# Ledger of designs, part 5: VH-VL binders against Arf guanine nucleotide exchange factor SYT1 (SYT1)

Target 1, 216 residues: Arf guanine nucleotide exchange factor SYT1 (SYT1), of Saccharomyces cerevisiae (q06836r405to620)
Amino acid sequence: SRRSSSIVNALSSFVNLRSSSLSSSRQQHLQQQQQLQQKLDVSLEDLPPVPAPEFSDSCKDFLIKLAPYGKFIGIILTEKDDEFKKNCLNYLLTNCFEFKNDPLDIALRKLLMFLELPKETQQIDRLIMAFSFAYYKAQKSYSKKKGIECPWSNADQVYFIAFSLLMLHTDYFNPNNKSKMTKHDFVDLVHNDKYSGGNEIPMAVLTYFYENVTAK

## First folded at step 9 (VH-VL)

Design c44 (from c2 with light chain Y94W)
Fold by ESMFold2, look of step 9:
Structure c44 (fold): chain C 216 residues (1-216), chain A 122 residues (1-122), chain B 107 residues (1-107)
Amino acid sequence: as target 1 above (216 residues)
Amino acid sequence: QVQLQESGAGLVKPSETLSLTCGVAGGSFSGYYLSWIRQPPGKGLEWIGEIYHSGSTSYNPSLKSRVTISVDTSKSQFSLKLSSVTAADTAVYYCARGHYDYWSGYRPFDYWGQGTLVTVSS
Amino acid sequence: DIQMTQSPSILSASVGDRVTITCRASQSISSWLAWYQQKPGKAPTLVIYKASSLESGVPSRFSGTESGTEFTLTISSLQPDDFATYYCQQYNSWPLTFGQGTKLEIK
């Protein structure tokens, strides 16, 4: 379809404009556009009913149908444990975002700049898992091409750190939370986890991530 | 080329505050962890603490109640204050630098100052 | 705190000897282990980082290996300049901790 390539290119263009390699002018334009979208304060319930996938839809076909829903696409694709919607989410994250050069905290920022977090814990989990898989593959491919070591052992480690950073951000910037997570709390939480490989990341490196997330 | 140099008084009286500064030349502070490390005469090395360029500190728990490390990026300096000193605090004091970069990784103390002896004596 | 136990405390050797110094961590530190050389009256200098990576400018006769929580520094053919005290140091967890040192001296 005529519409499919232009929408995917437009989303990819806005994500690319945010990277550290972009000019200041493009970054300012992207920032202004995001601020306008946030100002409108539209909820998903205010939009037309979400179209159902047709039996013959590809992931791309369905994502084109979802384009008018903007920031809510992540919520829509994680509503249920649905194989087709999971594949569409993977397609979106692989083809409409570029993570290969980004440290994890920056890549998470990119994700959340364009997609609204779901409110339900299981939906958040599906989104962050899909992100972590796509991110790990991009990082592993990039590091192999450059002949350098990948910073991550596997996608499960990426998932644990990404989820920990998300929880840190939510906790730290919640106005109702009077007992904010300190650097030492965060570092202890992550570095004591042996099953997901958090303990393989030096405490000093976890300080780098804590400071970047909490500085906003 | 990165260069570190300690300065401060070599004699401190018991119960007073030990105060040292470290000048850092030849690099930015971004991504660096600046540490103080001491070595009592004839003994091994003890990490006192570190400061990240943001001002965030981590201290050896054995010294935490008495130690303050601070950084002044505009002066390319960081400092150590150790309060309520005793003869047990007599040591050579070193400043040292570690570095983290996401792609190149985490390097430990690859640059050290020359060290300065601080004697705690009445 | 992670204790770093070096062995031996004192090692006597001759020029040309192969020398091995051992360092054991009290718990897992992954590969975040460094080796330093210190000569009398001088600051320590980095020899090995990340358990096995040779610091720039260090002679290739130095090498590091790891197995679990055991780490070794090897000097394949000892030279006169290598007589010094060697320290291991973990940099995975706070507080950063050093081994007690191994003095390598002329036999």
Scores: ipSAE 0.732, ipTM 0.898, lowest interface PAE 0.9, mean pLDDT 86
Fold by ESMFold2, look of step 17:
Structure c44 (fold): chain C 216 residues (1-216), chain A 122 residues (1-122), chain B 107 residues (1-107)
Amino acid sequence: as target 1 above (216 residues)
Amino acid sequence: QVQLQESGAGLVKPSETLSLTCGVAGGSFSGYYLSWIRQPPGKGLEWIGEIYHSGSTSYNPSLKSRVTISVDTSKSQFSLKLSSVTAADTAVYYCARGHYDYWSGYRPFDYWGQGTLVTVSS
Amino acid sequence: DIQMTQSPSILSASVGDRVTITCRASQSISSWLAWYQQKPGKAPTLVIYKASSLESGVPSRFSGTESGTEFTLTISSLQPDDFATYYCQQYNSWPLTFGQGTKLEIK
């Protein structure tokens, strides 16, 4: 079954159910607040302090507590090198996103439609690394079920390509950057890397990814 | 079924520009790479360059200063121009198609045109 | 540039023979290696792609293998239709490059 946008639906459904045990006036206010956050470009600092996980919390329990934080959930789960929050991030990416059918560039786009990219380099690294593991597992499982070869050698290869596509997107669409990364620059960057497995991906295939990322 | 057909002048004078067109029938452009490949008489095959349907090109460095490949998607046609030709450019010229799909993979030249001989002489 | 070196340049054989043609890449190309057959006056046709995958419509007597940067095309029990020139080609890196060819002749 599809689980695209399921984090918003699942968390909204829980909030609405909890709200019906409170009052309809408060439910209406909460829904309007979340919609206003999106339209007003609200920062994480404008929101209430993030709750600490309780000892008995499952990953699902804690993610439900994070529902009001919306697009900031990725930033929250990667703020520190924390094993429980890392497990929650893995749970989120595995259970609330559908990646199995998607080429990597499309899967990255889906991720970033729902989660704001952190500003801190270490947080970006943790987010993209967790995404790459979840994505690789989904692709490996799907390809095994279909009896076809997985496009990827391992999760570290996925991480390298995903990060490269992310850097390409931010470079290409930065209005202050007058010298955009060319196809040849991108392909050379990726294909010359022997240790990450980029050299195992044909230059024509890297062109396909470049064209898809820069087409918009 | 996909069919490729080269067309253009078979005789070109030295120092002039060789111009060929490849017509593509029975296929889409999405995921396809079109290449020009040449074979001098009695010799092997040399890749000239390729074009993606977006117009993005990659050329053999040995020919890069003299080659232009272009696409006209409205006519389902691809073109080769090779400037400043010499007798060494006499060859059979082929257009060929490669294909990439994320799950089915990357296929090399599975369709070729018939080829057209271009002779460079005065 | 990745150089593709084929051997032998000319191979004489009889109908029914088992024939092996080799191709060596000057650097790693992973499995992105194709084999083509070309008959006189005709365009090349794809025989093997991704080192070992048989193209649709190609007889099962054709097979391909790889070991590191060495690739082989094998024809078991040679048939009259198989006498042609064979080319390997890497499609991992620009420029795409072909081996110099192996002419398979009737002995």
Scores: ipSAE 0.687, ipTM 0.879, lowest interface PAE 1.2, mean pLDDT 86
Fold by OpenDDE, look of step 9:
Order: sequence, then C-alpha cells, then structure tokens
Structure c44 (fold): chain C 216 residues (1-216), chain A 122 residues (1-122), chain B 107 residues (1-107)
Amino acid sequence: as target 1 above (216 residues)
Amino acid sequence: QVQLQESGAGLVKPSETLSLTCGVAGGSFSGYYLSWIRQPPGKGLEWIGEIYHSGSTSYNPSLKSRVTISVDTSKSQFSLKLSSVTAADTAVYYCARGHYDYWSGYRPFDYWGQGTLVTVSS
Amino acid sequence: DIQMTQSPSILSASVGDRVTITCRASQSISSWLAWYQQKPGKAPTLVIYKASSLESGVPSRFSGTESGTEFTLTISSLQPDDFATYYCQQYNSWPLTFGQGTKLEIK
C-alpha cells in the first residue's frame, strides 16, 4: 500500500542517512535477530527443502508440515505473494499467538521472539501486515469484552506504528550506527506522516513507545 | 492521593536564573509526564516543558534556549531552571502531571500543584 | 505551533442556564483536547479529556463535543460553583497549547 511504502521509505532513508553505511540495514537486522532469539545459528538453507503445499492441505495441515522449520515459518510464508500462504500466516497469528491483552510493543516483541524477521523489505511488509490485522482483531475483541475503548482505530494504524517501532528497534540496537534516532526524530517522523495517520496519535504516546522500545 | 508541591524563591532579579522544584508525593514517576506550566498575572496558561520518568525532555520552543527540566527519582522531585529572566517571566508557576496507560489512554494534567508566584524585579 | 482560539472571552450567565464555550484549533488535533476549570487563586482542574470524556468526580452537567477542529464545552444547567475561567488545551502536538480562556461570570 502507498502508506506502507511511504513510512518504509522515510524510515529507511533516515536510517541510511545517519548510519553512513548503505548496508547497515542488513547488519541491523541480523543483530536484532541475535538479540531477540537465543536459538542456534542455523540458517534456512541448512534445513531440508521446504515442502510445497498440497491441494488438499488446510492451513493447519500445512503449518504442521512447517513445524520443523520453527522460527523460519514467517520467512517461508512471506517469501512470495501467495494467497494460500497468506491465509496460513493469518491462521498462525490468530491461533498460535496471544495478543489480546498485550500492548503493541510487547506483542511485536513476542512475534519476533518466535519468528525470525525476513531480510527482504517486501517480506517484512507481508509479515507486519498480517500481524497488524491479527493484533487489531484480538485487541478489538478484548476491548469489547472488557467494556473499554480499543486503543487503536484500525489495522492500518497498527501496521504503521508497528512498522515504525520495528525500524526504530533496528536502528537503535545496531552497534554500527554512530548516530541513533532520537526521540524527537522518531516522534516528528511518525507524527508528521498524515497519510499514515501518524498525526492522530499524540506525541506523548509516541514517546511512550519510543522509550519502551529503546529501553535495555 | 497524589500531591504535587512547588518550592523555590519567589523573587528573582533580572538576568538571573529562576529555579523551582516540584515534590511529588503519594505516587511514582513511572508512566507519568511531569510538566511545568506558568500563568502571568491576569493572563492565560503557557506550557514550559515536560520530562518523562526516563529523563527525556520536551520544551516549548519559545523557551527552549533558557529552560532546563530535570528529575531526581531518589527524592521524588523534578526541577525547572529558567535562565536570563526578565519581567516577562513573572508568573505563577505550576507543576502538573500527565499519565499514559495503554488501556485507558493518555490523560493530560490530572494533578496540579498549588502554584508558586515568581516575581522578577530589581 | 497549534493555536487554540477560544470564544467567547467573557460569558455572563445565570444559575440554571445552559452555556456553551467553543474552542477552535488551527489544525487537526484529532480528539486530543482537554478542558480545565480554574477558580481565582487556584490551579486549574481537569474537567474533560479526549474531547468528550468526563474526568472522574466531575458533574454530569458538563459535556464535551467535537466537530473537525471545533470543540465545545457545555454546561447543561449552571450551578453557583461553576462560575470560573475555563481553558481548552490541545495535547496532540508539542508544544502543548492552551486557549486564551473564557471567564464565566454571574449575570
């Protein structure tokens, strides 16, 4: 979506301008994964070939077949723009994750603890989009049951903020970045993106998320 | 019950530094935004700046060059310094607290100090 | 900076009257508007937040509405204790800004 591309480009440009190295994003991603996952340094290439889905496979069936791939399931399901795989990812996020009572930063952290983040931007986009929809749905349902207002207006808003937080995390914990994104930089960047609805979130709330994400 | 109380000199000479402290009792700093707000006699309210419990600050651009807000968590206090004061800085100074909770949302200044008058005069 | 234009500056009314105070933002602030009541010699007190949410302990005769960048505070039936100065405040963006205030006085 135009919205997703806008924030991705803005944040990427910002990070690239400040890190003095064009390859910093990949390194940042790897470092982020190392920090979030304590699992063995096994690559997807070291595993058996990923099985193709059968015509008779339900999402549940296919996910069972993918179970041995563990943290790489997110990468596998987002490798291509495939409707079946998209559905399976949604199934996974809806049925295997509990987001209903988690703040967004906590939920995002949970996601990344269990699923390795893809390296490609398009894959990241697919993953975070699916996450955002599942998260929003869970939050909306939970809020309704509790008789409280949902903190989010829609899934697109969740997507925008989730993606922003992910980029912030990547930037902040990259040891190669000499200049880190400041609170004001982050808040201004996100809040001034009117197309993505950033201006609908108070700067104070954005500060909250910034502080939580950058906290060691 | 949370209570905020301003303290400091009520009289400051021109070009000197105004210094105030706000004591916070009955609560923690965690998750709270601590602000300074001033009100000149007979006039409206002006936000000076805020500090988050982590020490992160945001200032009014109109005062940014002269303002420093700091927090001392060990004493449950936060402070305001305003340098190079003039008669225009004469006001009642308030400390106030805002709060953000993920489920309840952001609440702006739900607790205020009683305010302290600071007069800038020779 | 977001300017908050409050009107009227002075409002004279009687006990039992319905009164409305208006605040307009110079740009969109979503719903992030608060209303404060201030009595002479006292600190402001929060009345409404998020444009229409009533602060705990505030009487139900107080209400807030929003339409675009225009916000209103309404007191359905004025009580003697309601005569004070009221301020709107946006907390969408830094710097936080207040309206110039409305003095509600007894007619």
Scores: ipSAE 0.901, ipTM 0.964, lowest interface PAE 0.5, mean pLDDT 91
Fold by OpenDDE, fold request of step 10:
Structure c44 (fold): chain C 216 residues (1-216), chain A 122 residues (1-122), chain B 107 residues (1-107)
Amino acid sequence: as target 1 above (216 residues)
Amino acid sequence: QVQLQESGAGLVKPSETLSLTCGVAGGSFSGYYLSWIRQPPGKGLEWIGEIYHSGSTSYNPSLKSRVTISVDTSKSQFSLKLSSVTAADTAVYYCARGHYDYWSGYRPFDYWGQGTLVTVSS
Amino acid sequence: DIQMTQSPSILSASVGDRVTITCRASQSISSWLAWYQQKPGKAPTLVIYKASSLESGVPSRFSGTESGTEFTLTISSLQPDDFATYYCQQYNSWPLTFGQGTKLEIK
């Protein structure tokens, strides 16, 4: 979506602009990311070939087949723009995750605890989009049940903030990044994105998320 | 019940530093935004800045170069320093508290101190 | 900075009157507007937050509305205790900014 592209580009540019001043650090960062990935003992490539879904497979059936892949299930289901896999991802997020009572930062953490983040931007986008939809639905349902206002206006808003938080997290905890995004940088970047509705979130709330995401 | 109370010198000389402290009683700092707000005599309200419980600050750009807000969680207080004061800094200074809860949202200044008059005079 | 333009600056009214104070933001602030009441020699007190949410303990004769960047505080029937200065405040963006105030005085 046009909205996703704007914030992704903005955040990517921000990270890249800071990295470009240290030419030598990009190679080292890639190497360190590779080394950090190497310390992660098992890659998807080390596992048996991912089974293809059968025509008769339900999402539940297919997810059962994917169970041995554990944290890589998110990567598998977002590898291609496939409607069946998308549905399975939604099924997974709706039925296997409990987000209804979780703030967004906590829900996002839960997601990433169980699912490894894809490396490719498009896959990340698919994952976060699916997450945002499932999360919003859960939040809305919960809020309704409790007779309170839903903290979120729509799934797109959730997506935007979730993606922003993910980028923040990646930036902040990347050991190769010497210069971390400051609170003001983050708040300004998100809040000033009117296209994505960032201006509808008070800066104070963005501060809350920044502090929570960057908390060790 | 949460109570805020300002304390500090009521008279400051020009070019000196205004220093105020706000004591917070009856509550925690967690999840709260602590602000300083001032009101010149007979005039409106001006937000000076805020500090989040983690120590993260945000200042009014008009005062940023002169303002420092700090928090002492051990004493349940936060402070304001305003350097290089002039007569224009004469005002009643208030400390106030905002709050954010995920389900209830952000709530602006629901608790205020009584305010303390600071006069800048030679 | 977001400018909050409050009107009128002075409002004279009688007990029992319906009065409306308006605040306009220079740009969108969504619903992140608060109204405060201030009596002479006292700190402001929160009346309305999120444009239309009534603060606990505030009489129901107070109400807030929003339309775009325009916000209103309405007192349906003025009581003697309501004569004070009222301020709007946006808390969407830093710096937090207040309207210039409306002095509600007895006619």
Scores: ipSAE 0.903, ipTM 0.969, lowest interface PAE 0.5, mean pLDDT 91

## First folded at step 10 (VH-VL)

Design c49 (from c40 with heavy chain F29I G31S H53T)
Fold by ESMFold2, fold request of step 19:
Structure c49 (fold): chain C 216 residues (1-216), chain A 122 residues (1-122), chain B 107 residues (1-107)
Amino acid sequence: as target 1 above (216 residues)
Amino acid sequence: QVQLQESGAGLVKPSETLSLTCGVAGGSISSYYWSWIRQPPGKGLEWIGEIYTSGSTSYNPSLKSRVTISVDTSKSQFSLKLSSVTAADTAVYYCARGHYDYWSGYRPFDSWGQGTLVTVSS
Amino acid sequence: DIQMTQSPSILSASVGDRVTITCRASQSISSWLAWYQQKPGKAPTLVIYKASTLESGVPSRFSGTESGTEFTLTISSLQPDDFATYYCQQYNSWPLTFGQGTKLEIK
């Protein structure tokens, strides 16, 4: 009974992350808990040791075990090049986030509202790649259902733009940066890229993203 | 629906500043790209520049050193100043609206003012 | 700057004719091309955007196609209201640039 009760609690927390509008009071409670952790400057090392996956764990089983780690789940799932953790990350992003209606800048903001960005470049890459795959799939499916053209050519384009927006945000809001990236710098950087399809996005549209990311 | 109307002096002396205002009626000014385009008599169209809702501007490099575009959201207006004019700046000047919505896409100049002739002469 | 070259400069045609106007970009602009119609003494009006999408209220006799950097405006059965000057315009990159125009005249 104890394990059954623990599973129901873990599933409720997990579903609450996925369905931010299903239970307003529970969603507000979760958001307040995460805000408290931020105020207390809690690090991953201050929390209990992360459990190892068991051989029989599904992605869902392991994510339930990770639910108490909150914003650190992204760091945990990207720690190393691990196929099981990669699958768990894909499961989380596909089933627990609602991306289908969101412009890319909003979806990226949602991701980082709930997940702390890793510090290591390879972990950032794994997180943003997984996000871009899940986001593109959701957008493509939604566009097809609505009978409209998908804004994105492929997941690689989404990845390039998402990473560019992330770098813009960190550069723009870095207090030690005396020379912030301008709109024209950002637009030229992205629009000159022909390999990942940045050049397929009009400069005016890149202005839209720049303005949204750099707004306080 | 949305209506755009250019206003300003129709005659400007060489070396002075051309100044025009575009009034916007019947629609929201937010989420639009507001452009100035000119057309010399009997010739084609030239984009001067645009201003986005935030006040962010982009100018034609051929004119950039002489151009200022600004927006006044409270008056639903945006303006053009072109300094140090010459006879080559004689043209019909249009204001125009471009629009981007994430899902419906990017449409260029879907609304234009009627245009106003500005002559540069002594 | 991306140069837009239209052909022909002047096109003479009769009501009922099928007419084609071409526009070539000096480099890739993806599908970010628009067509405008301008009648004497009036502002241009948007006909087609995104190379092939008709603006709301534009008759179905207008169509646009693209192949690489070459874009085509076609009017399948010319009507009296269609005699005007037509401009193509790329809107992928700053500065936004227009073709030099094609004047469509009564033969």
Scores: ipSAE 0.738, ipTM 0.898, lowest interface PAE 1.0, mean pLDDT 86
Fold by OpenDDE, fold request of step 19:
Structure c49 (fold): chain C 216 residues (1-216), chain A 122 residues (1-122), chain B 107 residues (1-107)
Amino acid sequence: as target 1 above (216 residues)
Amino acid sequence: QVQLQESGAGLVKPSETLSLTCGVAGGSISSYYWSWIRQPPGKGLEWIGEIYTSGSTSYNPSLKSRVTISVDTSKSQFSLKLSSVTAADTAVYYCARGHYDYWSGYRPFDSWGQGTLVTVSS
Amino acid sequence: DIQMTQSPSILSASVGDRVTITCRASQSISSWLAWYQQKPGKAPTLVIYKASTLESGVPSRFSGTESGTEFTLTISSLQPDDFATYYCQQYNSWPLTFGQGTKLEIK
């Protein structure tokens, strides 16, 4: 979506996420994994070949087949733009994760504790998009049940902020980045993105997320 | 209920530094936004700046070069320093609290101190 | 900076009257507007936040509305205790800014 591209571009410009150096991306990814997830003893490459879905497989069936892959399930399901895999990811996020009572930063942390973040930007996008929809749905349902207003206007807003937070985290905890994104940099970047609706989020709230994400 | 109280010198000479402290009682200083707001006699309100509990600050650009806000969580207080004061800095100074809760959202200035008059005069 | 234009500057009314104060933002602030009441010699007190949410303890005769960049504070039936100066304030972006105030005085 136009919104996603704007966010990515804006954040990439600030975070000097040069797509070109595989090495920096890998390091960033590794650092993200180290900070957000427990160290994995095994790599996906060390595991048996990922099974292909059968025509008769439901999402549940396929996920059962993927169970041995554990934290790599997110990577597997986002490797390609595949509708079935997308649906399975949605199923996973909806039925296997509990987000209804979690602030976004906490929910995002939970996600990344159980699913390894993909290395490729497109995969990350797919994962965060799916997460955002599932999260929003859960939040909306919970809010309705509690008779309170949902903190989020829509799933796109969740996506925008979630992605922004992920980028912030990557930048902040990347040891190779000498100049870290400041609170004001982050707040200004997000808030001034009108296309993504950043201007609808008070700067104070963005400060809250910044502080939570950058907290050691 | 949280109570805020400003303290400091009510008279400051030109070019000196205005120094105020806001004491917070009856509640935690954690997870709030603490602001300083001033009101010149007979005039409106001007936001000076804020500090988040973590120590992160945001200042009004008009005063940024002269303003320092700090927080001491151990003492449950936060402070304002305004350097190089002039007569234009004469005002009632208020400390105030803002709050963000994930489910209830952001609520600005839900609690105020009584205010303290600071006069800049030779 | 976002400028908040408040009107009228002075409003004279009688007890029991319905009164409305308006505040206009120079740019979009979404719903992030607060209203404060200030009595002479006292600190402001929060009346409404998020354009229309009544602060706890504030009488129900107070209400807020929003339309685009225009916001209103309404007192449905003015009480003696309501005579004060009222300020709108945006908290969408830094610096936080206030309207110039509306003095509500007894007619």
Scores: ipSAE 0.908, ipTM 0.968, lowest interface PAE 0.5, mean pLDDT 91
Fold by OpenDDE, last read:
Structure c49 (fold): chain C 216 residues (1-216), chain A 122 residues (1-122), chain B 107 residues (1-107)
Amino acid sequence: as target 1 above (216 residues)
Amino acid sequence: QVQLQESGAGLVKPSETLSLTCGVAGGSISSYYWSWIRQPPGKGLEWIGEIYTSGSTSYNPSLKSRVTISVDTSKSQFSLKLSSVTAADTAVYYCARGHYDYWSGYRPFDSWGQGTLVTVSS
Amino acid sequence: DIQMTQSPSILSASVGDRVTITCRASQSISSWLAWYQQKPGKAPTLVIYKASTLESGVPSRFSGTESGTEFTLTISSLQPDDFATYYCQQYNSWPLTFGQGTKLEIK
C-alpha cells in the first residue's frame, strides 16, 4: 500500500541524509577502500551469465540451476518484477529457510547471511516483502501448532519491522555515518507509524530489537 | 524467585540529590527491564524510568532532566539518582522488573521491591 | 502522554458480589494494559497483563476484557482478600502511565 512506502521512504531518507553529510573526499577514499575490499570479493559480474528459466522449469528446477550463484540468488530473483521469479523466491524462502522458531531479528540475520542484499531499493523491497510473507506464514503455523499466540498480527507488520531493522542495521554499522540513529529515534519512528501497525508494538519490544540489532 | 530490595537514605534535604539502589537477588539481571516507580503518600503511582540490561534508559519526560538510572551487572543492582529534589519528590520509591520473551511477549512489572520512603525536608 | 482514566474511584461491595472496574485510555494502546492490586503498606502486585491474561498464582475469579480503548477488570465473586486498591497501567508507550486507582472497600 502507498502508505507503507512513505515510512520506508522516511527511514531511507533518514539513513541517506546522515550518509550525505560526509565530505566528498572521505566518501571517495572510503569508496576506494570499499572498492579495493570489494575487488577481492567475486561479484555477480564475474560469474557466468545467469540462465534464463525455461518454460518447463519448476521453481525447484530453476533454483537448482541458480545454485552456483549462491549468495547472489536473492539479487537474481529480484532483479525484475517477474512472477515466475517471485514464485521461485517464495519457494526458496519457504523450503530452504527455517524461520518457524526464530525471532525476527535472528531470522533476518539468517537471511542476510545466506543472501546478499541487493543494492537497488526496489530489489530490496521485493526481497524483504517475500521474506516477510514467508516468515509470517512460518510463525503463524508454528504458533498454531504450539497452541500459543502468534507474535505478529500480519505479514505487513512483519514487513514494516523487518525493513526498519534492516535500515537500522545499515545505519548503525555504516562507518560513514557520523550520527547514528538512537534508540529513541528508532522507537519513535516505528511506533508512530499507525498505518504499518508500528503503534501496536510496545516501545519496550522495539527497544529489544534495537539493542539486538545494534549489538556487536 | 527473584527478590528486589531498595536501599538508600530516607531523608534528603531540598535541592540535594536523592540516591537509591535496588539489589536483585535470586535471578539474573540480564534480559530484563528495570524500573523505578514512586508513590506519594495517599496518591497514585508514577513511573520514573527504566533501564534495559544493556544500559539503555528511558525516562519519564516530566523527570528526565533530573533523573539518572544506572545498572551494575557485577553487583546485580541498579540505581536511581534524582537531583534538585523538592517536597514534591517525597514518596515511597519502588524498584520493579519487566520482562520480554519473544514467544510469550512483554510482561510488565511482575516483581516489586518492598518500597522505601524518601522524605524531602529541611 | 497517554492518560488512563479509571472508574469508579471508590467502589463499595460485599463479599460474594460481582464487581467491575473500568479503565479508559486517551488513545489506542492495543492490548497492552495491566492491572495491579495494592494493599495498604504493600507494593503493587500484578494481576492481569495483555488486557486479559491472568498472572500466575492469581485466582480465576479475576478476569480482564478489552473493547477499543476501554478495559475492564472483573471479580466474579469477591473474597475478603480482594479488598484493595486496583490500578490499570498502559505499557504501550513511554511514559508508562497508571490510572488514578480504584479503592475497593467493604460495604
Scores: ipSAE 0.906, ipTM 0.967, lowest interface PAE 0.5, mean pLDDT 91
Fold by ESMFold2, look of step 11:
Structure c49 (fold): chain C 216 residues (1-216), chain A 122 residues (1-122), chain B 107 residues (1-107)
Amino acid sequence: as target 1 above (216 residues)
Amino acid sequence: QVQLQESGAGLVKPSETLSLTCGVAGGSISSYYWSWIRQPPGKGLEWIGEIYTSGSTSYNPSLKSRVTISVDTSKSQFSLKLSSVTAADTAVYYCARGHYDYWSGYRPFDSWGQGTLVTVSS
Amino acid sequence: DIQMTQSPSILSASVGDRVTITCRASQSISSWLAWYQQKPGKAPTLVIYKASTLESGVPSRFSGTESGTEFTLTISSLQPDDFATYYCQQYNSWPLTFGQGTKLEIK
């Protein structure tokens, strides 16, 4: 879709900018994450084989079957480009999370408290896209009910900012990164983007998000 | 009701440093953007810069090399230092408050001090 | 820097008149435009923010509109207290920038 292609191009710019300064740091982060997962007694491989959906399963029916997999449900539902699993993920994010009262940085933190972030970039993209759509829908509905203006123009804008915040957090808290992304770097990068609507968010507001993400 | 009050020397010699303090009363200094804005007599307004509670600053590029803004949350104060002044820096200096909340939105300068004239002259 | 071009520089009007002041941004600022009123010897006061939202306590005769990069401040029926200098200001991008001002004078 034009939306997916555009987002990949925009995030490729962010990834290329940060990967030239983060290549060794990203590798060490992945190494430490791998070591922690090996140290824990719980991994997806330690659980029974993931059940296949039955032809009669609703999204709710299948999610009930996945409940024993806990934090791995996000990884399972994004393993491949599967329409039924995408619908299940949308159902989960809409019905099992409460995002409507949360600023984006808090909602993203809430998501990742309960769902393990996939390791594959394509799975991360599917998860954050689904999150951003569900989040935007909740915020739009809440804003309308309260008679106030929604902070976001559309779901693509939410996706762009959510992914930018995720990348900022990864960059900032990498112990091997000596050249951390500064507030001005982040604000300039996001605010100069006209395609996904980053330029519609005031620089002071982007500062608010930067300060909240880098404080934790 | 928030009240802002500028203080500092009203006369500064060329090449010296202009130094002002803004006292904040009747409200918290936390969670706001604190700005300095100046207005030469009979002319328009120029934004100098802002500081957030964290100490994070943003400066007008035209002044950045000479400007330092700082905040002391324990004293409910923030300050401006402008080095190497010339006659062109003669102006009324205002401190002002900007406010952002995720749901209520962004309001730029909803509270201003009364302003203080600083004259740069021998 | 985003330039804010304000017109007219001076506007002469009578009590009861409808008055319109225009402000143009040199590039998109979305809706992040504020209007301030300043009386001689006083600090500016916020009148409108986010292009069209009235600040608390501002009379309903004041309104703001936007169309692309052009913004207007309208006073529907001018009162004696409204004679002042008006400034627009964008707050989308650093540096924050003001228009040159419009002096609204009694005719």
Scores: ipSAE 0.679, ipTM 0.877, lowest interface PAE 1.3, mean pLDDT 85

